# VH-VL binders against Glutamine--fructose-6-phosphate aminotransferase [isomerizing] (glmS): the designs that were tried, part 30

Target 1, 141 residues: Glutamine--fructose-6-phosphate aminotransferase [isomerizing] (glmS), of Sulfurisphaera tokodaii (f9vpa4r286to426)
Amino acid sequence: VIEEIKNAERVIVIGAGTSYHAGLYFSIELNRLGINSLPVIASEYYNVRSKKGDLVFAISQSGETIDVLQGIRMMRNSGAKIISLTNVIESAIARESDYKIYMRAGPEIGVAATKTFTTQLASILFILSVLKKENLKKMEK
Below, E stands for the ipSAE of ESMFold2; O stands for the ipSAE of ESMFold2 at other seeds; V2 stands for 0.75 times the mean of E and O plus 0.25 times the DockQ between their complexes.

## First folded at step 14 (VH-VL; framework fv_disitamab)

Design y5 (from w2 with heavy chain S31N; at its last look DockQ between E and O 0.93; V2 from the best seeds 0.00; counts 0 for: pae E 2.8 > 2)
Fold by ESMFold2 at other seeds, look of step 14:
Structure y5 (fold): chain C 141 residues (1-141), chain A 123 residues (1-123), chain B 105 residues (1-105)
Amino acid sequence: as target 1 above (141 residues)
Amino acid sequence: EVQLVQSGAEVKKPGATVKISCKVSGGTFSNYAIHWVQQAPGKGLEWMGRINPSGGSTYYNQKFKDKATITADKSTDTAYMELSSLRSEDTAVYFCARGTYSGYTAPDYFDYWGQGTLVTVSS
Amino acid sequence: DIQMTQSPSSVSASVGDRVTITCKASQGIDSYVAWYQQKPGKAPKLLIYAADSLQSGVPSRFSGSGSGTDFTLTISSLQPEDFATYYCQQYDSYTFGGGTKVEIK
């Protein structure tokens, strides 16, 4: 996964609601690391012209968010590769992605939207920490 | 397995109207655009238009916007194309095809096709 | 309107031959290109999408390449079942090339 993010010409981060806000944070931090990134509200996916070389990072706790699913389908048609961040193995979004990251979340029955955001953010922070570690290695030669 | 089954061949007089059906089985009908393609005898393929079955919104090739009317019936998982004011130049095989998503007009390619419907216009 | 100029119009080839078919778009279309195979009396069949992505179930002897305006379909070793007509399609706004008939020599 980390190599795909580093090699992408642009990382398009797509999510709905609170997943969009997690994605916005991820996109901002990627840009700070020198990785070109664009955050996208899932319901507005059609405003983005994707192309080969793009990497789509799709955030959906359930893996069934229809706007996200429609968005990754459209962007796949351009030759973009799809990474999913979801909590459900074999969800529609996971099945249609090239690479899959699953969140380690506890029971979802007692979860408010804030707890879902926290697990998404934790996964994003872990990815960022690995990317930062790789940056330090490059600087050290 | 996704299958698109079209209505049978039609012979019509000039000036008549024809309505071709395209029944889709396998998968969720409303999640995929239905496209229509013309192939005149011995000729290549020409895109005519598409419909989003969920809301019924359509997008047409300008060449066909006054000739073709595309509709869908979600209760029967069937798309339709009506051709009006038929002329001999409208003699062709007409295909329906399924796209990969339904939320916008493009970009899309067609991974499942109907068997084609021959429409012959003769006096 | 985006025109797709496909060449050659026909090619006569033997089993085992390498066949190349080209399409040129009248303007840049990134990688929004599909290739279809059509046998007489049959519907087209998708081979390639996104210029170079092989559709599931399509033999690996088929490959696509190109971006922008110039696109190529290659059949590395022609088989008897490959004699057909091939069409490129740009799906930025949906225009087909004129077709290439691959015939037995």
Scores: ipSAE 0.498, ipTM 0.838, lowest interface PAE 2.8, mean pLDDT 89
Fold by ESMFold2, look of step 14:
Structure y5 (fold): chain C 141 residues (1-141), chain A 123 residues (1-123), chain B 105 residues (1-105)
Amino acid sequence: as target 1 above (141 residues)
Amino acid sequence: EVQLVQSGAEVKKPGATVKISCKVSGGTFSNYAIHWVQQAPGKGLEWMGRINPSGGSTYYNQKFKDKATITADKSTDTAYMELSSLRSEDTAVYFCARGTYSGYTAPDYFDYWGQGTLVTVSS
Amino acid sequence: DIQMTQSPSSVSASVGDRVTITCKASQGIDSYVAWYQQKPGKAPKLLIYAADSLQSGVPSRFSGSGSGTDFTLTISSLQPEDFATYYCQQYDSYTFGGGTKVEIK
């Protein structure tokens, strides 16, 4: 997955609600790493014209968020590749993605929205840490 | 497996109206646009319009905007196209086809097709 | 309106031949192109989407290429079941090419 992010002409990060905010953070950090990125509110997916060379990073804990699902379908029609970040194996979003990343979340005992956001951020931070490590290796080489 | 089954062939007189049905089985009906395509005898394909079954919003080819009315019934998973004021040049096979999503007019391609409905207009 | 000029209008070919069909869009349409196969009395069948992406279940002898305005469908080694009419479609605003009939020599 890391090579797909590095090689994309643009990384479109799509999510709804708290997933959008996690995606916004991810997009900001990608741009800081020199990776062209655009955060998208899932309900406004149709405002984005995607192209071949775009990589769509779809964030949905359930993997069933309808606006995200509709958005990745539209963007796939444009030739974009889809990476999903979900917590449900065989969810609709995961099944329709080219690459799948599954979040690891503990029991949902407290406020679900807060816990899911921290799990999303943890997954994003891990991806970013690997990207940063790859940059250091590339610079050393 | 997704299937689109259209109503049977129709023979109509000039000036009449016809309503073609397209029943969709498999998948969630509301999540996929239904498109309609005309093929005149011995001719190529021409896109007529589409509907988002969820809210009923439509988008038409300007050529057909005054000829065709596209509707959907979510309770029966069925899309319809009504052709009004029929003329001999409306004689064609009409296909319904399912898109890949429903929330916007384009871009979309058609991965499942109905079998076609022949409408013949003659006096 | 975006016109799709498809050529040739017909091809006479033998089993095993390489067949190339082209479509030219009147303006840039990125990779918003699909290719369909239609046999007599049947509905069209999707072969290619996004200019070069092969639909599931379609034999690998079919391939697509192009972007912008110039697009190509290639059948690398024609089989008996490939005799049909082929249509390109731009789906930026939905127009079809005029079709290419591939028939037995």
Scores: ipSAE 0.495, ipTM 0.835, lowest interface PAE 2.8, mean pLDDT 89
ESMFold2 (binder alone), look of step 14: mean pLDDT 91; pTM 0.939

Design y6 (from w2 with heavy chain A106S; at its last look DockQ between E and O 0.95; V2 from the best seeds 0.00; counts 0 for: pae E 2.3 > 2)
Fold by ESMFold2 at other seeds, look of step 14:
Structure y6 (fold): chain C 141 residues (1-141), chain A 123 residues (1-123), chain B 105 residues (1-105)
Amino acid sequence: as target 1 above (141 residues)
Amino acid sequence: EVQLVQSGAEVKKPGATVKISCKVSGGTFSSYAIHWVQQAPGKGLEWMGRINPSGGSTYYNQKFKDKATITADKSTDTAYMELSSLRSEDTAVYFCARGTYSGYTSPDYFDYWGQGTLVTVSS
Amino acid sequence: DIQMTQSPSSVSASVGDRVTITCKASQGIDSYVAWYQQKPGKAPKLLIYAADSLQSGVPSRFSGSGSGTDFTLTISSLQPEDFATYYCQQYDSYTFGGGTKVEIK
């Protein structure tokens, strides 16, 4: 996954509701790391012209968010690769993605909605931490 | 298994109207655009238009916008194309085809096709 | 609007031959190209999407290439079931090429 993100011409991050906000954060941090990224509200996916070389990072707790599913279908038609971040194994979004990241959820404080958002952020923070470590390795070379 | 089954061949006189049906089975009807394609005898393929079955919105090739009317009936999982004011040059095989999503007019390609419906217009 | 110029219009070939079909768009269309196979009396069948992505169930002897304006469908070793007419399609605004009939030499 990490190599696909590093090598993408652009990382399109798509999500709805709270997943969009997690994706917005991810996209901002990717840009800060020098990785071209565009956050997309799932219901407005049609405003984005995707192309070969794009990597689509789809965030959906259920893996069944209709606008996200429609968006990744449209973007695959251009030859973009799809990475999904979901909480449900064998969900529609997961099955239709090229790479799958499943959120690791454990007993967390707070309500169920807070728990799933926290695992989204934790997953994103982990990905970012690996990317940051690889960035530091490059500078040392 | 996704399958598109079209209505049978039609023979019509000039000036008549024909309505071709395309019944979709094996998939979620509302999730995928239905496209229509003309193939005149001995000729290539020409895209006519599409419909998003979930809201009924349509998008037409300008050449066919005054000839064809595309509709969908979600209760029967069936798309229709009506051709009006038929002329001899409308003689062709008409295909319906399923797209890969439904929420926008393009980009889309067609992964499942109906068997085609021959419409013959002769005096 | 966007014209697809497909060549050649026909190819006479033998089983085992490598067949190459080209399609040129009148303007840039990124990789928004599909290729279809059509046998007489049958509906078209999708072979390739996104210029070079092989559709599920399509034999690996079929391949696609190109981006921008110039696109190619290749059949690496022609089989008896491959004698058919082939169409490219741009799906930015939905235009088909004129077709290429692949026939027995």
Scores: ipSAE 0.588, ipTM 0.855, lowest interface PAE 2.0, mean pLDDT 89
Fold by ESMFold2, look of step 14:
Structure y6 (fold): chain C 141 residues (1-141), chain A 123 residues (1-123), chain B 105 residues (1-105)
Amino acid sequence: as target 1 above (141 residues)
Amino acid sequence: EVQLVQSGAEVKKPGATVKISCKVSGGTFSSYAIHWVQQAPGKGLEWMGRINPSGGSTYYNQKFKDKATITADKSTDTAYMELSSLRSEDTAVYFCARGTYSGYTSPDYFDYWGQGTLVTVSS
Amino acid sequence: DIQMTQSPSSVSASVGDRVTITCKASQGIDSYVAWYQQKPGKAPKLLIYAADSLQSGVPSRFSGSGSGTDFTLTISSLQPEDFATYYCQQYDSYTFGGGTKVEIK
């Protein structure tokens, strides 16, 4: 997926609730790395005109968040590619994505949603660290 | 398998009303817009409108806004289109088609179609 | 309103021929184009969405291309079952092209 992020004309990051906040952080850090990115609240997905060349990064722990699912369906219709970050193999969002990233969080037990958010951030930080290493390689030339 | 089954052919006189049903099976009815398309005899396809089954909101081709009324019944997974004040030029095959999502009017394409319902308007 | 001008209106071709069908939009529509095949007495069948994405189950001899205003459907090697009428559709606001009837000689 790292090559798809690097090559995208724009990375649209979509999520609801705490996933939106993780996505907002991701989008901010992508822009700091020179990668054009737009964070989107899932319930407002229709405010974005997507196009071929866009990459949609969908964040949903359950993989069943309806507004995220509707958003990626709409954006796929424009020719955008879909990456999902979920914690459920074969969830609806994962099944309808071109690329799938699975979190290691496991079942959410005993800590409400806090563990899920930190695991989403860990996945995002790993992706960012790989992207940062690629930028350093380019600078060595 | 997703399947859209429409009500049978109708013969009507000018001025009458017809209501065509479109039963959807094999999928989640409320997650997908239902679109309606007219095909007059020997002619091409013309989009008439669509409905979001979850909220019942509709969006019409301006040409048909005073002719067609689109509704949906989530309890029976069925969409309907009523054509009023029928005239001979309303003679056509009418298709229902399922979109790929339901939360906005466009962009959408139609991956499953009903078999079509012939409506004949003759005096 | 966005018009889709489809050409040719008909084509006669032999099995194995390459057939191209074009649609021109009256204004830019990005890649919001679908292509449908319709056989007599049947409902249309989706072939291509997003201008160039092949629908699942559609043979690879069908391909789409284009963006903006000019779009093409290509059948790389015409088969007997490809006798049909083909329609482009813009789905920014939903209009169809006039159709192209493909006759097998």
Scores: ipSAE 0.553, ipTM 0.847, lowest interface PAE 2.3, mean pLDDT 89
ESMFold2 (binder alone), look of step 14: mean pLDDT 91; pTM 0.938

## First folded at step 15 (VH-VL; framework fv_disitamab)

Design j1 (from y4 with heavy chain Y59S A106S; at its last look DockQ between E and O 0.97; V2 from the best seeds 0.70)
Fold by ESMFold2 at other seeds, look of step 15:
Structure j1 (fold): chain C 141 residues (1-141), chain A 123 residues (1-123), chain B 105 residues (1-105)
Amino acid sequence: as target 1 above (141 residues)
Amino acid sequence: EVQLVQSGAEVKKPGATVKISCKVSGGTFSSYAIHWVQQAPGKGLEWMGRINPSGGSTSYNQKFKDKATITADKSTDTAYMELSSLRSEDTAVYFCARGTYSGYTSPDYFDYWGQGTLVTVSS
Amino acid sequence: DIQMTQSPSSVSASVGDRVTITCKASQGIDSYVAWYQQKPGKAPKLLIYAADSLQSGVPSRFSGSGSGTDFTLTISSLQPEDFATYYCQQYDDYTFGGGTKVEIK
């Protein structure tokens, strides 16, 4: 996954609701690391013209968010590659992605939306930490 | 397995109307646009228009906007194209085809096709 | 309206030959190109999408290339079942090339 992000011409991060906000944070931090990134509200996916060389990072806890699914389908038609961040093995979004990251969330008792967001953020922070470590190695040269 | 089955061949007189059906099976009908393509005898392919079956929104090739009317019925998983004021130059095979998503007019390509419906317009 | 100029209009070839078909768009269309195969009396069949992505179930002897305005379909080793008419399609606003008939020599 990390090499795909580093080599992408642009990382399009798509999500709905709280997943969009997690994606917005990810996109901002990617840009600070020098990785071109565009956050996209899933319901407005059609406003984005994707191209070959784009990497689409799709965030959906369930892996069944309709607007995200429609968005990755449209963007695949340009030749873009799809990474999914979901918590459901064999969900529609996961099955239709080229690369899959599965987040691990504990039981979502009483505060499901809150635990979902923190699990998404934890996964994003881990990815960012690896990217930052790689950037530090580059500076040590 | 996704399959598109079209209504049978039609022979019509000039000025008549024809309605071609396209029944979709094996997939989620409302999730994919249905496109229509004309192929005149011995000629190439020409895109006519599409419909989003979920909300019924349509987009047409300007050449066909006064000729064709595309509709869909989610209860029967069937798309329709009606051709009005038929002329001899409307003689062609008409295909329906399924796109890859439904929420916008483009970009899309057609991964499943109906068998085609020959419409012959003769005096 | 984006024009797709497809060439050649026909090609006569033998089994085992390499066949190359080209399409030129009247303006830049990135990689929004599909290629279809059509046999007489049959519906078109999708071969390639996104200029160079092979559709599932399509033999690997088919390949696509190009971006921007110039696109190519290649059949690396022509088989008897490949004698057909081939069409490119741009899908920014949906126009087809004029077709290329691949005939037995």
Scores: ipSAE 0.619, ipTM 0.860, lowest interface PAE 1.8, mean pLDDT 89
Fold by ESMFold2, look of step 15:
Structure j1 (fold): chain C 141 residues (1-141), chain A 123 residues (1-123), chain B 105 residues (1-105)
Amino acid sequence: as target 1 above (141 residues)
Amino acid sequence: EVQLVQSGAEVKKPGATVKISCKVSGGTFSSYAIHWVQQAPGKGLEWMGRINPSGGSTSYNQKFKDKATITADKSTDTAYMELSSLRSEDTAVYFCARGTYSGYTSPDYFDYWGQGTLVTVSS
Amino acid sequence: DIQMTQSPSSVSASVGDRVTITCKASQGIDSYVAWYQQKPGKAPKLLIYAADSLQSGVPSRFSGSGSGTDFTLTISSLQPEDFATYYCQQYDDYTFGGGTKVEIK
């Protein structure tokens, strides 16, 4: 995953609702690291023309968010690669992605947008921490 | 397992109308655009149009916009194409094909195809 | 609007030959190209999407290349089942090339 993010021409981050806001944060931090990134509201996916060399980072806790699923389907048609961040093995979004990251959240037993956002952020922060460590190693050289 | 099954061959006289059906099984019907492609005898492929089955929105090749009407029925998972004012040059095999998503006109390619429906217009 | 000029219109080849088919788009289309194989009396079969991505279940002797305006389909070692007509398609607004019939020499 980390090598794909580093080598992408652009990282398109797609999500709906709170997942969009987690994705927005991710995109901002990627740009700070010098990695070209574009956050996309899932319901507006058709406003983005994907290209070969793009990496699509799809955020959906359930793995069934319809606008995210439609968006990654469209974007794959350019040859872009898809990474999914979901909490459901064999969900539609996970099945249709090239790389899969599963959130380690517990059961979603309440109205808990906060819990979902926290687990998404934890996964994103881990990815960012690895990218930052790689960036620091390059500076040392 | 996705399958597209089209209605059978038709023989029509000039000026008639024909309606071809395309029943989709083995997937979520409303999640994928249905495209229509013409192949005249001994000729190549020509895209005619597509429909988003979810809301019924359509997009047509300009060449066919006055000839073809594409519809979908979500209750039966079936797309239709009606050809009006048939002429001898409309004699062709007509294919339906499934795209990879439905929410926008393009870009899309076709990974599942119906068997084709021969429409013959004879004087 | 976007024209796909496919060449050659036919090619005579022997089993084992390398066959190359080209398509030229009238304007830049990035990698939005598919290639299809069609045998007589059958529906087209998707081989390649996104200019160079091999569809699942398609033999690796098929490959695609190109970006922008110039695209190629290559069959590295022609097999008896590969005698068919091949079409490129751009999918910004869905036009097909004129087709290339691959025939036994």
Scores: ipSAE 0.596, ipTM 0.851, lowest interface PAE 1.9, mean pLDDT 89
ESMFold2 (binder alone), look of step 15: mean pLDDT 91; pTM 0.938

Design j2 (from y4 with heavy chain Y59S; at its last look DockQ between E and O 0.96; V2 from the best seeds 0.69)
Fold by ESMFold2 at other seeds, look of step 15:
Structure j2 (fold): chain C 141 residues (1-141), chain A 123 residues (1-123), chain B 105 residues (1-105)
Amino acid sequence: as target 1 above (141 residues)
Amino acid sequence: EVQLVQSGAEVKKPGATVKISCKVSGGTFSSYAIHWVQQAPGKGLEWMGRINPSGGSTSYNQKFKDKATITADKSTDTAYMELSSLRSEDTAVYFCARGTYSGYTAPDYFDYWGQGTLVTVSS
Amino acid sequence: DIQMTQSPSSVSASVGDRVTITCKASQGIDSYVAWYQQKPGKAPKLLIYAADSLQSGVPSRFSGSGSGTDFTLTISSLQPEDFATYYCQQYDDYTFGGGTKVEIK
C-alpha cells in the first residue's frame, strides 16, 4: 500500500459523510508531505477526471456505500488503481479494489458511528506515520 | 455471469415503430448504465445513447436524439429502445451493452453485450 | 465529436503472424480507449480497456498500448479463432473506429 501511495501521481480520496471528513484530513496531510492529493465527496465523484497514474483511496466502513462504489468504478476506467479502507471483508467496495485495508480484524462488535470514525482515523494516522518515516529516510541521503 | 438477452428480429414497414427489449440477469440492474449501439449491414459500430436505470436519466448521440427513446423497468431488470418513423436506412443490428457504472454519461466501456436484434425496414 | 481513425481497414495474415492495428484520435483522450473483437453474426467482445489493460479471460497474446492520440492493438501470434473484425473505441463521448478485418491469407 505505502509504495502505491508514494508512487502515485495523485491520490484521490473518496468518501461519504464522516468518511469524507476522515478522507479530507488524510488528503490535507498527504499534501503537507508533498504527495499530490484531492479529496472528493462521494456523491460528486463525476466532477473528477481520473488518469492513469492516479491512486484512488476509497473510505467506507460498511464497504457498501453506493456513491463510493460508483465512483471507484468510474475512476478505474482510466486505469487508476483502487485502495479500499473498509471494516467488512468481502464487501462490494473491497471486492472491486486492487488493494484492501481492513480497519479491524476481530469479530464484529456493535459500535457507534463515532467509534467507526475513530478506527478510520486510526488507520489513516498509521499510514501517515509510515509515510512520514519514509520521508525522513529519504532526507538522510 | 452477467447476461443481456434481447428481443427477437423484427421486420417493419417504413413509418412504423419498433421497441427492442434487453433483459439483464446475473447482476444488479440499477447499478450499471445500459447503452445502445447500432451496426448497419456491413458497417461499423455507432453509439446511440444510454440510460441510468436507477433514475431513468438518459443521454443520446445527437444523431439519434429524434429517432430513439431509451427506457428501463427496474421491476423486470429490462431496458428498452423504441425506434420511431422507421426508414430503410434504419435497417441494422441493434445491441444493448452494460457499462461499468451508472451515475454519469462518461467515461465508460462495455464489457457485457446483448446478442443483437436485427431490425429490417422494407416495403 | 472525437473521431477515431483506424488503420488498416483489413489485414490478410497467417496463423502465427504478428498483427498490429492502430487508431488515431482527433484530439487527446488520455487512456480512455477500449478494443473490441467481433465475429460475424456475434456481439463485440471486450479485449482491452484503459488503452493497455487486458480484460479478464482474454488471452495474453492480445496487448494494447498508447496514450493521448495514438493507440495500438497487437496480436503477438495470430490463432485461428482470432480471424475477426476489431474496433477501437474512445469513451470520452463514445466514438468507434471504422474497424479492421483480419482475414486468413
Scores: ipSAE 0.616, ipTM 0.857, lowest interface PAE 1.8, mean pLDDT 89
Fold by ESMFold2, look of step 15:
Structure j2 (fold): chain C 141 residues (1-141), chain A 123 residues (1-123), chain B 105 residues (1-105)
Amino acid sequence: as target 1 above (141 residues)
Amino acid sequence: EVQLVQSGAEVKKPGATVKISCKVSGGTFSSYAIHWVQQAPGKGLEWMGRINPSGGSTSYNQKFKDKATITADKSTDTAYMELSSLRSEDTAVYFCARGTYSGYTAPDYFDYWGQGTLVTVSS
Amino acid sequence: DIQMTQSPSSVSASVGDRVTITCKASQGIDSYVAWYQQKPGKAPKLLIYAADSLQSGVPSRFSGSGSGTDFTLTISSLQPEDFATYYCQQYDDYTFGGGTKVEIK
């Protein structure tokens, strides 16, 4: 995953509702790291012309968000690669993605049902931390 | 497995109408646009139009907008194309084809095709 | 609308030959190109999408390339079952090339 983000010409981050806000944060931080990124509200996916070299980062807890699914289908038609962040193995969005990130259940499930935004954000923060460490290693040369 | 099964061949007189059906199985009907393509005898392929089965919105090639009417019936997972005021130059094989999504007109390509329906217009 | 000029209109080749078919778009279309194979009496079959992405189940002897206006389909080693007509399609507003009939000697 990390190598695909680093090598992308543009990272398009698509999500709906709370997933859009997690994606907006991710996109902002990617741009601060020098990685070109565009946050997209899922219901407006058709306003974006994707191109080969784009990487689409799709955020959907259920993996069944209709606007996200329609958006990644359209964007794949350009040859863009799709990364999904979901919590449902074999969901439609996960199955139609080139790379899949599943929110890992902890050692045991000891927390109440709602954890959607916080687990999405935790996954995003981990990705960002690895990207930041990679940048430091490049500077050491 | 996705399959598109079209209605059988038709022979019509000039001025008549014909309605071709395209039944889709093995997938979520409302999630994918249905496109229609004409192939005149011995000729190439020409896009006629498409429908989003969910809301019924359509887009047409300008050449065919006064000839073809595309509809869909979600209860039977079937798309239709009606050709009106038939003339001899409308003699062709007509294909339905499934796109990869439905929420916008383009960009899309066609990964599943019906077997084709021959419409012959003769007096 | 965007015109797709496909060449050659026909080719006669032997089993094992490399066959190259080209399409030229009348304006830039990025990589929004598909290639289809059509055998006599059958519906078209998708081979390539996004200019160079091979559809699942399609033999690896088929490949696509190009971007912008110039696109090619290549069959690296022609097989007897490749007798067919091939069409390019641009999908910014859906036009097809005129087709290329591949005849095996």
Scores: ipSAE 0.590, ipTM 0.849, lowest interface PAE 1.9, mean pLDDT 89
ESMFold2 (binder alone), look of step 15: mean pLDDT 91; pTM 0.939

